# VHH binders against DExH-box ATP-dependent RNA helicase DExH16, mitochondrial (SUV3): the designs that were tried, part 8

Target 1, 187 residues: DExH-box ATP-dependent RNA helicase DExH16, mitochondrial (SUV3), of Arabidopsis thaliana (Mouse-ear cress) (q9smx1r213to399)
Amino acid sequence: LVEDILKVTGDDVEVHTYERLSPLVPLKVPVSSVSSIKTGDCLVTFSRKDIYAYKKTIERAGKHLCSVVYGSLPPETRTAQATRFNDETNDFDVLVASDAIGMGLNLNISRIIFSTLQKYDGSETRDLTVSEIKQIAGRAGRFQSKFPIGEVTCLHKEDLPLLHSSLKSPSPILERAGLFPTFDLLS

## First folded at step 6 (VHH)

Design s21 (from g7 with L105M; framework vhh_sonelokimab_d1)
Fold by ESMFold2-Fast, scan of step 6:
Structure s21 (fold): chain B 187 residues (1-187), chain A 122 residues (1-122)
Amino acid sequence: as target 1 above (187 residues)
Amino acid sequence: DVQLVESGGGLVQPGGSLRLSCAASGFTFSEYDVGWFRQAPGKEREFIGAISWSGYDTYYAVSEKGRFTISRDNSKNTLYLQMNSLRPEDTAVYYCAAGEYSDTMDFEYDYWGQGTLVTVSS
C-alpha cells in the first residue's frame, strides 16, 4: 500500500447544512448506457471494483478520461483527483465516484448519474436513504461555475421512481461534509 | 499460460540508473492495468507505480514520483520502470503485476511476476 499515514486534517469531514443556490433538475430519462456519458458527468457507484470497471469501460470508447473519488483514497489523493476533474486544460472530464463526493470536495459536476440506488451496508444490500440520495445528488451544479445548473438521473430506467420520490421527500435539510462550500459559490 | 517476466535488475552504484522490463504473455496485455511493486529484505511489499491499460493514467508512490518513470508498450506487451538517482534504500526485489480491474492503492492484482533483484551499493 502507498501509505503515507492517513493525514489528520481536522476539518476534512464535518456535516453542514446548506441552502442550495444552484437549481437541481431531476431528469425524466436515464443514461441507458455508459457509452452515453458526457463531459461533466459523475457516475456514482458503491464499490472500488465497480469504480474502476466503469472507468475502464468509459475510457475504452476513446472520448473521455476519468478521475476517481472514493472514501479509502488518502485525502490528498482525493483532492488531486478532484482538481484534475475540475481542470479544463486536460481530458479528464468525467468522474467515477462513490458517496465520498459528499465529503467536502469542490467538484464541477454537471450531471450525477446513479448506477444503482442500492448499496451493501456491511450486512445486507439495501436502498439508499433519502438523505444519502440528496447528499450525493446535491453535488451536481455549482453557482457561477461552468455548470450552474445541476442534473441528476440514473443509469437504469427502473431506478428513476425511487430517485424522484426521494428528491421530493419532505426532508428540508440538505447535508454536506466540509466547511463553507457556499462561500465558493458566492465568491 | 499467463506469464509476467521481469528483467533488468542488477548491481548499481548510488546515484546510478536502471531500466526494468516486464514481458507479458498469455493474456491481452493492452486490456490490463499494470504496475511495479518492490519488497526489501524483512519488509512488507510496497507499491512503486502503475499505468492504466490505455497509458493515459500513471500513479506513483509519493517518495518515488520524481525519480522513477513507468511506461508501457502495448505493441510489445512490455511494462517498463526507469529508475534514476538510485539510493541504497531502493535495494529490493522488484515485481510487476497486472489486474483487469485494479485499484493501485489496494494491491488488488490478478497476476504477478517472480521478481528481479536490484542492489544499490557502493
Scores: ipSAE 0.211, ipTM 0.596, lowest interface PAE 4.6, mean pLDDT 81

Design s24 (from g7 with S102G T104S F107Y; framework vhh_sonelokimab_d1)
Fold by ESMFold2-Fast, scan of step 6:
Structure s24 (fold): chain B 187 residues (1-187), chain A 122 residues (1-122)
Amino acid sequence: as target 1 above (187 residues)
Amino acid sequence: DVQLVESGGGLVQPGGSLRLSCAASGFTFSEYDVGWFRQAPGKEREFIGAISWSGYDTYYAVSEKGRFTISRDNSKNTLYLQMNSLRPEDTAVYYCAAGEYGDSLDYEYDYWGQGTLVTVSS
């Protein structure tokens, strides 16, 4: 935990989420270099050091500026970064982020690009779960937004098979309370 | 030889203003994220604000967002902190710091200055 409360410059913002996400298209071609990064891209990685390293590399190419989102940023700061990324009047048109984008943020992401499909879990480096991949990838595209169709791919060609197999895998079973009448049988 | 040298501290009346400077040498200043911290006697070091290597991103501690402004001049290898509406509780030693391949938000700074004393008193 950080001792001080931090914020990025940005004010008077609210984050809204939508219940239904837009269709998602898995791409068969990787984004192999920073030169292929484009407006509306979100590059996903899993350490703060890598987030800022990718931000610096993308910005040094001179075509884009990057906002950032990750879990340990204060909520106000995450909202300010998301708002800046969504604002089409500025040059912050790329997002570099962790799995924190999987929950609750209103983000106008066109394409999710996984830099890796592994993360350190506190004990070992492991593959992302199917649920983790689907939650992150599902943030690409948003109904009635600038990007109604989302795309997802990897930075490295070697990661595409795991991405594609994960997106085809069934999600964990979700059980819901029934609202149908039942008849009790006495015994 | 890496150096960060703060200047501009001193005695100021409540409600006054000060501009702190931090002169950097011995490394490529334009490639580093840089920020300001302060420490009052007997207290932990406190983050004030930071600015990215390019100057495009600025970050502030929530309590200071309206009174303090951070800026940098990469052509002069200098970091600045403009402090307005100073209060007695702003009395502290102010430090500049520089970090590579990291956000100033994570406190993983590679280089630190010796500090400059700011005293806000009537």
Scores: ipSAE 0.158, ipTM 0.554, lowest interface PAE 5.0, mean pLDDT 81

Design s25 (from g7 with S102E D106S F107Y; framework vhh_sonelokimab_d1)
Fold by ESMFold2-Fast, scan of step 6:
Structure s25 (fold): chain B 187 residues (1-187), chain A 122 residues (1-122)
Amino acid sequence: as target 1 above (187 residues)
Amino acid sequence: DVQLVESGGGLVQPGGSLRLSCAASGFTFSEYDVGWFRQAPGKEREFIGAISWSGYDTYYAVSEKGRFTISRDNSKNTLYLQMNSLRPEDTAVYYCAAGEYEDTLSYEYDYWGQGTLVTVSS
């Protein structure tokens, strides 16, 4: 029964587990370069090699240090990395992460930047689903945090149309107005 | 001619401590993430911990992080593993490793040392 409801409404039901809405602003411009990374950014990618490659590139610029989160890290390690990223007393002010940021972590992310909108699913490389994009993008901004308004964009301009169309896709079909958070899209 | 040379292994009693060193040469040590692995007789190679090129980031296998500490000295091109509260189960050949890709937890390292034997027994 719960599976049938989720099948009809899609994975957007997961957004409703967030008790208070934070506005999400899709940006019209890409980041275009890792040199434009700033405090509170989360760069999203889907392989461990790319996570560490981006971490090294960002850190070599000398302005930021990066925490990492990905699914095969032990839960205690993910929590430690999240805590370090959230702590403003250190220089670990950027996160490089996979979709594991959706797994129950408290993260003070200001801006989500997708390096790619494709992932390997264990058998093939495929586009992210609308639900996956919304779940990841929804981690930007946190109600009653230092970043109450979230931003989302891509590293490459070619990915922006898919990002924007995914975020505009219909909300859950439940006939109860106001049940789910609504993203405020800036065209 | 990349070389990694481990030292500091030997016989130690249960509850004892030991510090391993890995001397690196033939590459720019300060540009590489480096780590420690071990292999006990009849077992697969096991990750222990890794440290980023800058020394600012350190990763451990969860079971070891309370007893083992990894550190590096880029001025001496040396990687260290401090091992405390040693147990018979820690008996293994310990290897240091360095990777061209900054993937410290994937087990994908390009350069490996020959290993140093640590035996924990009374």
Scores: ipSAE 0.030, ipTM 0.418, lowest interface PAE 7.1, mean pLDDT 80

Design s26 (framework vhh_sonelokimab_d1)
Fold by ESMFold2-Fast, scan of step 6:
Structure s26 (fold): chain B 187 residues (1-187), chain A 123 residues (1-123)
Amino acid sequence: as target 1 above (187 residues)
Amino acid sequence: DVQLVESGGGLVQPGGSLRLSCAASGFTFSEYDVGWFRQAPGKEREFIGAISWSGYDTYYAVSEKGRFTISRDNSKNTLYLQMNSLRPEDTAVYYCAAGEYSGDTLDFEYDYWGQGTLVTVSS
């Protein structure tokens, strides 16, 4: 039976004028170590292998449990992971995720931490665009939530200049809404 | 010796239950994600379920969710599969595996595999 195929593909884009209701604060210092991860953090990476590697490393430190979100998870699983992360009564207080956090999920993220500002796009490894950085960083903080002020930084010091220059750049954000073989994102 | 050894297979009637065990030895079981796969004659091996190294996360094939329960006991270096409401189409050799699980592929970077235990669901 083919019911075990959980991979989805989407590549639609929309252009939106960015109007942020909650302040976003770019931090001047990197996190430098996963040992400095704290409640409400979302560690962003662009490889499924790296998502699970970071989850394991953070959890082994014994202070946090991690939920995960990435595009090829089924919608019900992504929603369950988001709900678990948002629930303040459990120990799943850190999120390790890809850019899929932009796909219509309600997430109470305090601080976005980019593990890298590069991704493989199917043909080459490249820098994230200004719009990609802004879309992901914009998930930190949420109006009328526990974290009304969002913070954004990098794991590595060398990535801070690109992060800061991108956030200062004027441009509409590109919102990526996936069309998936198995579901409608609006349902 | 590095081994994964499955047990608990056998003949069961439709609607019956079985509990499979996988005993690990010769490596640090508590550092590995572990799971169950099956292979029916003439078919490719298929994923059934997996459990993370810590036991906090479980993953199931969509078709088996609700009938099968995966669990582990790190103090005994043992992985379990509780199978309920068995059907003739569940007839297969069941394998345990240990490695680094990927939710994307429903598969492991394969470090260790057992030799399998036969489950036959027939009247």
Scores: ipSAE 0.011, ipTM 0.381, lowest interface PAE 9.1, mean pLDDT 79

Design s27 (framework vhh_sonelokimab_d1)
Fold by ESMFold2-Fast, scan of step 6:
Structure s27 (fold): chain B 187 residues (1-187), chain A 123 residues (1-123)
Amino acid sequence: as target 1 above (187 residues)
Amino acid sequence: DVQLVESGGGLVQPGGSLRLSCAASGFTFSEYDVGWFRQAPGKEREFIGAISWSGYDTYYAVSEKGRFTISRDNSKNTLYLQMNSLRPEDTAVYYCAAGEYSDTLDSFEYDYWGQGTLVTVSS
């Protein structure tokens, strides 16, 4: 399998193409309920409040404990949370996280579950881009880990079409950030 | 009528130990994440550590890890801070706080606060 991942770094856009050694399987069925969350799941959401709300809801069911990862955690804390999630000797077998899971952490994620495909970007609430969806979904499964096959789905059925279409879409090549949004105005 | 009441503060010599308690009332303590903060005169409020509603998850400021231990007893509606190897720079008013969620690195995310208990490390 070949996966295109678009990363925006600093003031320039970098395009990286990776050959996935682990298959990524988009699921046709949503999770529908946090009660259906299982060992190796990563529930993705985009606010600290929602991260901790989902953590509490999952843990109240008494089956799992959750580690958390989000961007404003100090690097040592993110590493400690990732290590705890990966460690099979404890009960922290679910991860609730933001897109920060893409920031150089080794994570043994079996299934990515998007709680939403929208985020607040500092100005407005918007749909995630194709690149954002691919970058996050691409964290499911890892070559030479206990989860060599990754799965991806949504919590809500209504989000599945955007997830599936995004995973089938090629990543755009951008020379500079913001260039692509003005392209359609030339037509 | 939510209350958090800290106790156990006092004067202690350098190298000593002290155990702080925080008694909670007026809310379902077992459903709240709780933590400890401190503030020395002329300084901003500093996070020390926190423990999740269930007691399964603990968070510590890097500087306090190993010297301080946080624990809770949901049957007594009480939060504890065990402080070991105390130093003069640990002198501060210590506050307990409760929030509905485990995010304890930002003091503005806590819903309820105690009045504080003074710890003086001297002589």
Scores: ipSAE 0.037, ipTM 0.460, lowest interface PAE 6.6, mean pLDDT 81

Design s28 (framework vhh_sonelokimab_d1)
Fold by ESMFold2-Fast, scan of step 6:
Structure s28 (fold): chain B 187 residues (1-187), chain A 123 residues (1-123)
Amino acid sequence: as target 1 above (187 residues)
Amino acid sequence: DVQLVESGGGLVQPGGSLRLSCAASGFTFSEYDVGWFRQAPGKEREFIGAISWSGYDTYYAVSEKGRFTISRDNSKNTLYLQMNSLRPEDTAVYYCAAGEYTSDYLDFEYDYWGQGTLVTVSS
């Protein structure tokens, strides 16, 4: 079936590049369960199946609705999902997303939660690089927004040492809009 | 003992409307994503629309958007498709389908399918 199956309306996508101006706070405690998800959270995972599974699990608790962003979503759908997440007048106050959150979208993320620090790279399952971790974590918080301080943590306690060591490495954190083509290899 | 039973099909004139129903039994309907598909004679099965388990998300094929509306009533274990401004090319057998962990509404991870209801649009 060749027809486009998703109906959505959205705004023009803006592409921004900016240096990090907001503080980023790595948390010492994991989220541990979806019951601890809160407004402004972005749960990061690396497959469409996991994105929709987490969305359902969070929504089933009855406190939050989730928008989704991943690389193979049509551009208009990504824009509409981002706009819905940023809109404070609705109940879509949590984002479940891949590293595609950097694809020309403005996102008011308060806290990044890594569900895993591993991804399939088209050949093998591997740990995320320090650069990948920093770029994703750097999406938390935004200068002069309702979330001027970003937080970052993991869903699993076992992942915290890698997260913390990666954030302490001497490489700068850069926040920018961009395409993550590795997601297209997995879809 | 799992059943999806479509009803509401029949003969309708061009420009007319029909409301299809899909009655679910033998599973926890409120935990399943559900959708409508159709298959016209000599054609491949075509996605029409889907609605998430909660009813908060709806998805439509672009060709049907604005004419068709999908809805569900979890208290009645029933899925609906409201079809307006029907055209001869809408003639098809219409199927409902249910999937517990649908990773994408286009994916064929639908676990259960109905037997279909025939819609004929002609004068």
Scores: ipSAE 0.045, ipTM 0.471, lowest interface PAE 6.7, mean pLDDT 80

Design s29 (framework vhh_sonelokimab_d1)
Fold by ESMFold2-Fast, scan of step 6:
Structure s29 (fold): chain B 187 residues (1-187), chain A 124 residues (1-124)
Amino acid sequence: as target 1 above (187 residues)
Amino acid sequence: DVQLVESGGGLVQPGGSLRLSCAASGFTFSEYDVGWFRQAPGKEREFIGAISWSGYDTYYAVSEKGRFTISRDNSKNTLYLQMNSLRPEDTAVYYCAAGEYTSDYLGSFEYDYWGQGTLVTVSS
């Protein structure tokens, strides 16, 4: 049976922190335009409308085709999109995705590009937490893959300070479990 | 000219069934998540459930589980709500809405388009 990796002990929370074997390099410059997207890029956004808008804009240039991943896609479709993106023999060499990229998918991402650092959480639009930023950015690069060094940046230069400060934060990276625990059960 | 038009409302006996339809026009229906809401007199608008653009994912409010079924037909640009075992407390104006799925966590989405509503009255 699986063990919970996150434990609440009164006023403290135990988390499992993973050592990253592959370097993650925060870039000092933004991408500035979707026309500067390149092979191995994953453009991260938090709205399905934006996912398809970015896909359309990137593909108009005729240089790349985009696979898409977001949570409400059927699981079989998410797996097929991930497989197509990873396949180096086709033209689907860019991924446009939500934070669902962290949900059990094997993805050969070279560079993460945040289109925004805000999302709607079911109640309001808010800034991403340090943990959310680190979890998403951590998908760039993978040890013993074709992209052993990951890069991360933003689409807009105004977002770079928050990205950089979040990545320097000493907060542990929270491991994502197949379960979604709620701490309201403990009150 | 974007429109969502609900139909199928009316008076129904307690324990009865009713099927609502929502006809969409003026946008690419097959690219939108769509859902049902209701509003009873003196209450705020309440989420019933939603169905993804592809029809594969469905999301229901806990209070409606097992009694209501959402489906869509993209070839007809139409959303449906099948309501079974109706109760007097189901009396409300029922609204169709279309929008994006904005989060993977809650099944919530931001609505771009709303219908005018159709009245369902559950009474003898």
Scores: ipSAE 0.000, ipTM 0.204, lowest interface PAE 12.0, mean pLDDT 78

Design s3 (from g2 with S52D; framework vhh_sonelokimab_d1)
Fold by ESMFold2-Fast, scan of step 6:
Structure s3 (fold): chain B 187 residues (1-187), chain A 122 residues (1-122)
Amino acid sequence: as target 1 above (187 residues)
Amino acid sequence: DVQLVESGGGLVQPGGSLRLSCAASGFTFSEYAVGWFRQAPGKEREFIGAIDWSGYDTYYAVSEKGRFTISRDNSKNTLYLQMNSLRPEDTAVYYCAAGEYSDTLDFEYDYWGQGTLVTVSS
């Protein structure tokens, strides 16, 4: 059964589904340490320095190799890093990434781990919005993938209340998020 | 006392090959990403390639991809640049650089060598 928001006919058949059908499970416990990182994890942070610092720390433990994804990485490099992470025949089984993980990449993420729920926005360090948290957490799990159930948690226990409250908060569906336009917008 | 010392530069004929070395001391080389840059007279410094602390990830400038190969030997604290099919346009001072959290095209490098001159001429 093909799930898509786009009706495609002819030889150029690329089926896109922007609908997230996999369950998302907020975990009650934090990861607490990068030494507890496991296969299929994506550690989310918001600076390039922290991305490479976490990559180095995780790899130094000798259990995993990390691919990286962030916005200023060239498109070919982002695609290569994503492909390497998804390939289960190699040791690159952990992803360390920014919020750029949503840039047209298919990622077989099992568990999203927020290293922090704050980011620098160009003028100040602030808490992530509910929308930002939901968008990133929604990358965990993929329908009909190796990880059909997504998990989300934080690295630090202090961040769990904000994560859980954000995920429970009602949010309008954002039509700008790549969903097919409604009849009231395009009819 | 952090030091990066480039060597292996010199005069080479067009179409020739040359291997540059960069010897690192005064820091834990295996904890740093390292890269090669060059600067021709009257031009700004340009990126050639970088290799991460483990040696698994390499990054190259598009214009030099396929002719140049970057590698490292953490047991010798040494970075290498293998240059093949050299052209007169490759004439420049070649610099090695190291950064604790740098393994990408535009990430900052903390330490720089003094450079080694490569001249491609007949």
Scores: ipSAE 0.294, ipTM 0.651, lowest interface PAE 3.8, mean pLDDT 81

Design s30 (framework vhh_sonelokimab_d1)
Fold by ESMFold2-Fast, scan of step 6:
Structure s30 (fold): chain B 187 residues (1-187), chain A 124 residues (1-124)
Amino acid sequence: as target 1 above (187 residues)
Amino acid sequence: DVQLVESGGGLVQPGGSLRLSCAASGFTFSEYDVGWFRQAPGKEREFIGAISWSGYDTYYAVSEKGRFTISRDNSKNTLYLQMNSLRPEDTAVYYCAAGEYSESDLGTFEYDYWGQGTLVTVSS
């Protein structure tokens, strides 16, 4: 997958082409149930309450154990959770996480599942931005060749249109000739 | 140990400007949402603004109305608050905080790490 960024610098115009190393496939169907969670899945949500609620529900089904990653988790603990998730010799084969997966961790995610496309921003609950969706979804299949194709979907069918339109849309930052920090969308 | 250390506070005249900094250590700064709060004597702690871990999203209290700008430099593990057109009512201790934009059951912000604060006094 290739993204083109147009930059205007002084008297010059530059077109930069950036390549995503692993394909990202938006799925047409939702997961609909945590009983359909599988090895390599990362369920994305935006509160600690929901992270631990999903972890409990998935583990009670008896098929998987979950590692957790979220921003307020101490850095050593986040690294240990990520390492445990990546290790194929244990039963911790599912990740339940916030947007803290977007950078700084090596994660062998096969499929990203958004539990919601909304988050609280300190004033209101709002839709995730195109940049936020692309940043999170971009973690599927990116760091590990054992998952050469990343998949992304939602838990709920009603969220699929926003997911699909966001992944097709130019990032607002990139559309404005790359004058803002955009490298996280390409990494 | 996790540390957030604010600096840049001081005495400034009404209409003046200050730039506050918050130096972070002991955690992976680039993975945390970070924000600024203030507390005047005898008042509740007030949210001012926050910036997402990537820098792509900024959030401001409605009362700010364009006078304050939040930014971050992940390569320097530093959070900034640019404060312009300062008023006597902006006098407060300013705190930086790190966490994530998580909803509690009650829909409140949750920040796990807090600095000790830097005093800003706006007075003639």
Scores: ipSAE 0.000, ipTM 0.128, lowest interface PAE 11.9, mean pLDDT 77

Design s31 (framework vhh_sonelokimab_d1)
Fold by ESMFold2-Fast, scan of step 6:
Structure s31 (fold): chain B 187 residues (1-187), chain A 125 residues (1-125)
Amino acid sequence: as target 1 above (187 residues)
Amino acid sequence: DVQLVESGGGLVQPGGSLRLSCAASGFTFSEYDVGWFRQAPGKEREFIGAISWSGYDTYYAVSEKGRFTISRDNSKNTLYLQMNSLRPEDTAVYYCAAGEYSPDWLGTEFDYDYWGQGTLVTVSS
């Protein structure tokens, strides 16, 4: 029933490499447990069932309430959930979400935590691409927001090497709030 | 054994109100997300609304827009649907459902573990 999504990049637009205005810090340690979730965290997973399972587990601890964002939610619902997460006056201070966070939402995320670096793509379970990892991780931190420095890590230690190598790999990073021409584009 | 039993259905005139109840037994009701679906004659089952295990989140189909209110009483193991300003197009069999992780508007019948037998609501003069 859900059909409209925001196009991240298309064949009709040129892909540019931009400097981030806010730093992105890859963490050297995993979160290891959802009990270590804190205000401003976004836990990334790739199935609707896992999103709600993590939400319930986090909320059962009694410290946080979670908003959710995933691609099959109607655009109005995604916007409402994002607005609730961004609102500092309520207890919905954690986000559990899919890669839909990369699709044109304004989100005050402090730390991205990948629960997994694999997803089902409609045919089989596969590793995330470097581009997918960078697009999701790039949502942590926003210049002139509550969280000007973004952090990124994994839930599981074994996923850290792929996360770190992906973030070091040369590829375009699209960052809306931090878009700024690189030196090569200015000369 | 697990059971969900709907009650409160019947004939009501257009513009009227009706309150449906769903009594749950055989499982820990307070740990389950619960919701209401309906099936009109000749149509697929459609989602009406759901309430999370904790009561912190309620989810409604966009089309209902404040005419229907879902609530739960964990001490009584009961789910409720308050229906106001009823229209002939609300005529349907109404089902309650329980699932471990199924509290959103896109909840399909496959996301719910347990289902009631349904109660008929007829809105007619």
Scores: ipSAE 0.368, ipTM 0.695, lowest interface PAE 2.8, mean pLDDT 82

Design s32 (framework vhh_sonelokimab_d1)
Fold by ESMFold2-Fast, scan of step 6:
Structure s32 (fold): chain B 187 residues (1-187), chain A 121 residues (1-121)
Amino acid sequence: as target 1 above (187 residues)
Amino acid sequence: DVQLVESGGGLVQPGGSLRLSCAASGFTFSEYDVGWFRQAPGKEREFIGAISWSGYDTYYAVSEKGRFTISRDNSKNTLYLQMNSLRPEDTAVYYCAAGEYSDLDFEYDYWGQGTLVTVSS
């Protein structure tokens, strides 16, 4: 039904099933500490204050420098940060970012680490949806890149069950079928 | 007693250069992101540039056109702004600011009292 509706409406959404070209491996072990951060990691959090706090904590250890990506950065700055993270000739080898990484930036992420599976949506603090988790986790690994196999985990062990169940859930299109507006046909 | 004290302002001719300094005391300067702002008479305060606590990250306003360079010396608790090819429209009071983050959208916790730069023939 969802597929039929999308095809009939003739919108710009293609209703074909796309297989992920690179494997995505949900890890069974949490990172537990920012001291276990490694080259190619992207630590995901949902406030600018937390982004910069994690950046400072990681950099203070003296092993890595962090680029940042979040939605309110100017487009040119987001592109510059992404380019710096992807460039292997510098020490900016870790990314600390929000869900803005799902916005079509080209990022050579090896492992996604969720610091939390909750965010403030402008009205309340809530759990991330299955679609949000899948969109973010799906940025780990890239076909024909330095990191052809993507990994995803959490910073805290308590968040792993929700991460794993979300990744096993039906496709985002099927999950959000109940949220599509009903058509009010004037009769 | 937290203080940021700007110096190096003055009268300069168009095309000239100035180096502003900001001396910090009363907090651990090396743990703070620091930046420069300016305010011309009758105008809103505008961001010029910022440098992270470590010195590894610098951020500049697009409007500066590569004429300004920000730097810091954590051993001297001092922030600098090198201004080259100055224009009459650069006339403003220049403020030093310190905060936890180097970002245009984040609030700065501490502010200096400003130093006046006048660019005139």
Scores: ipSAE 0.275, ipTM 0.627, lowest interface PAE 3.7, mean pLDDT 82

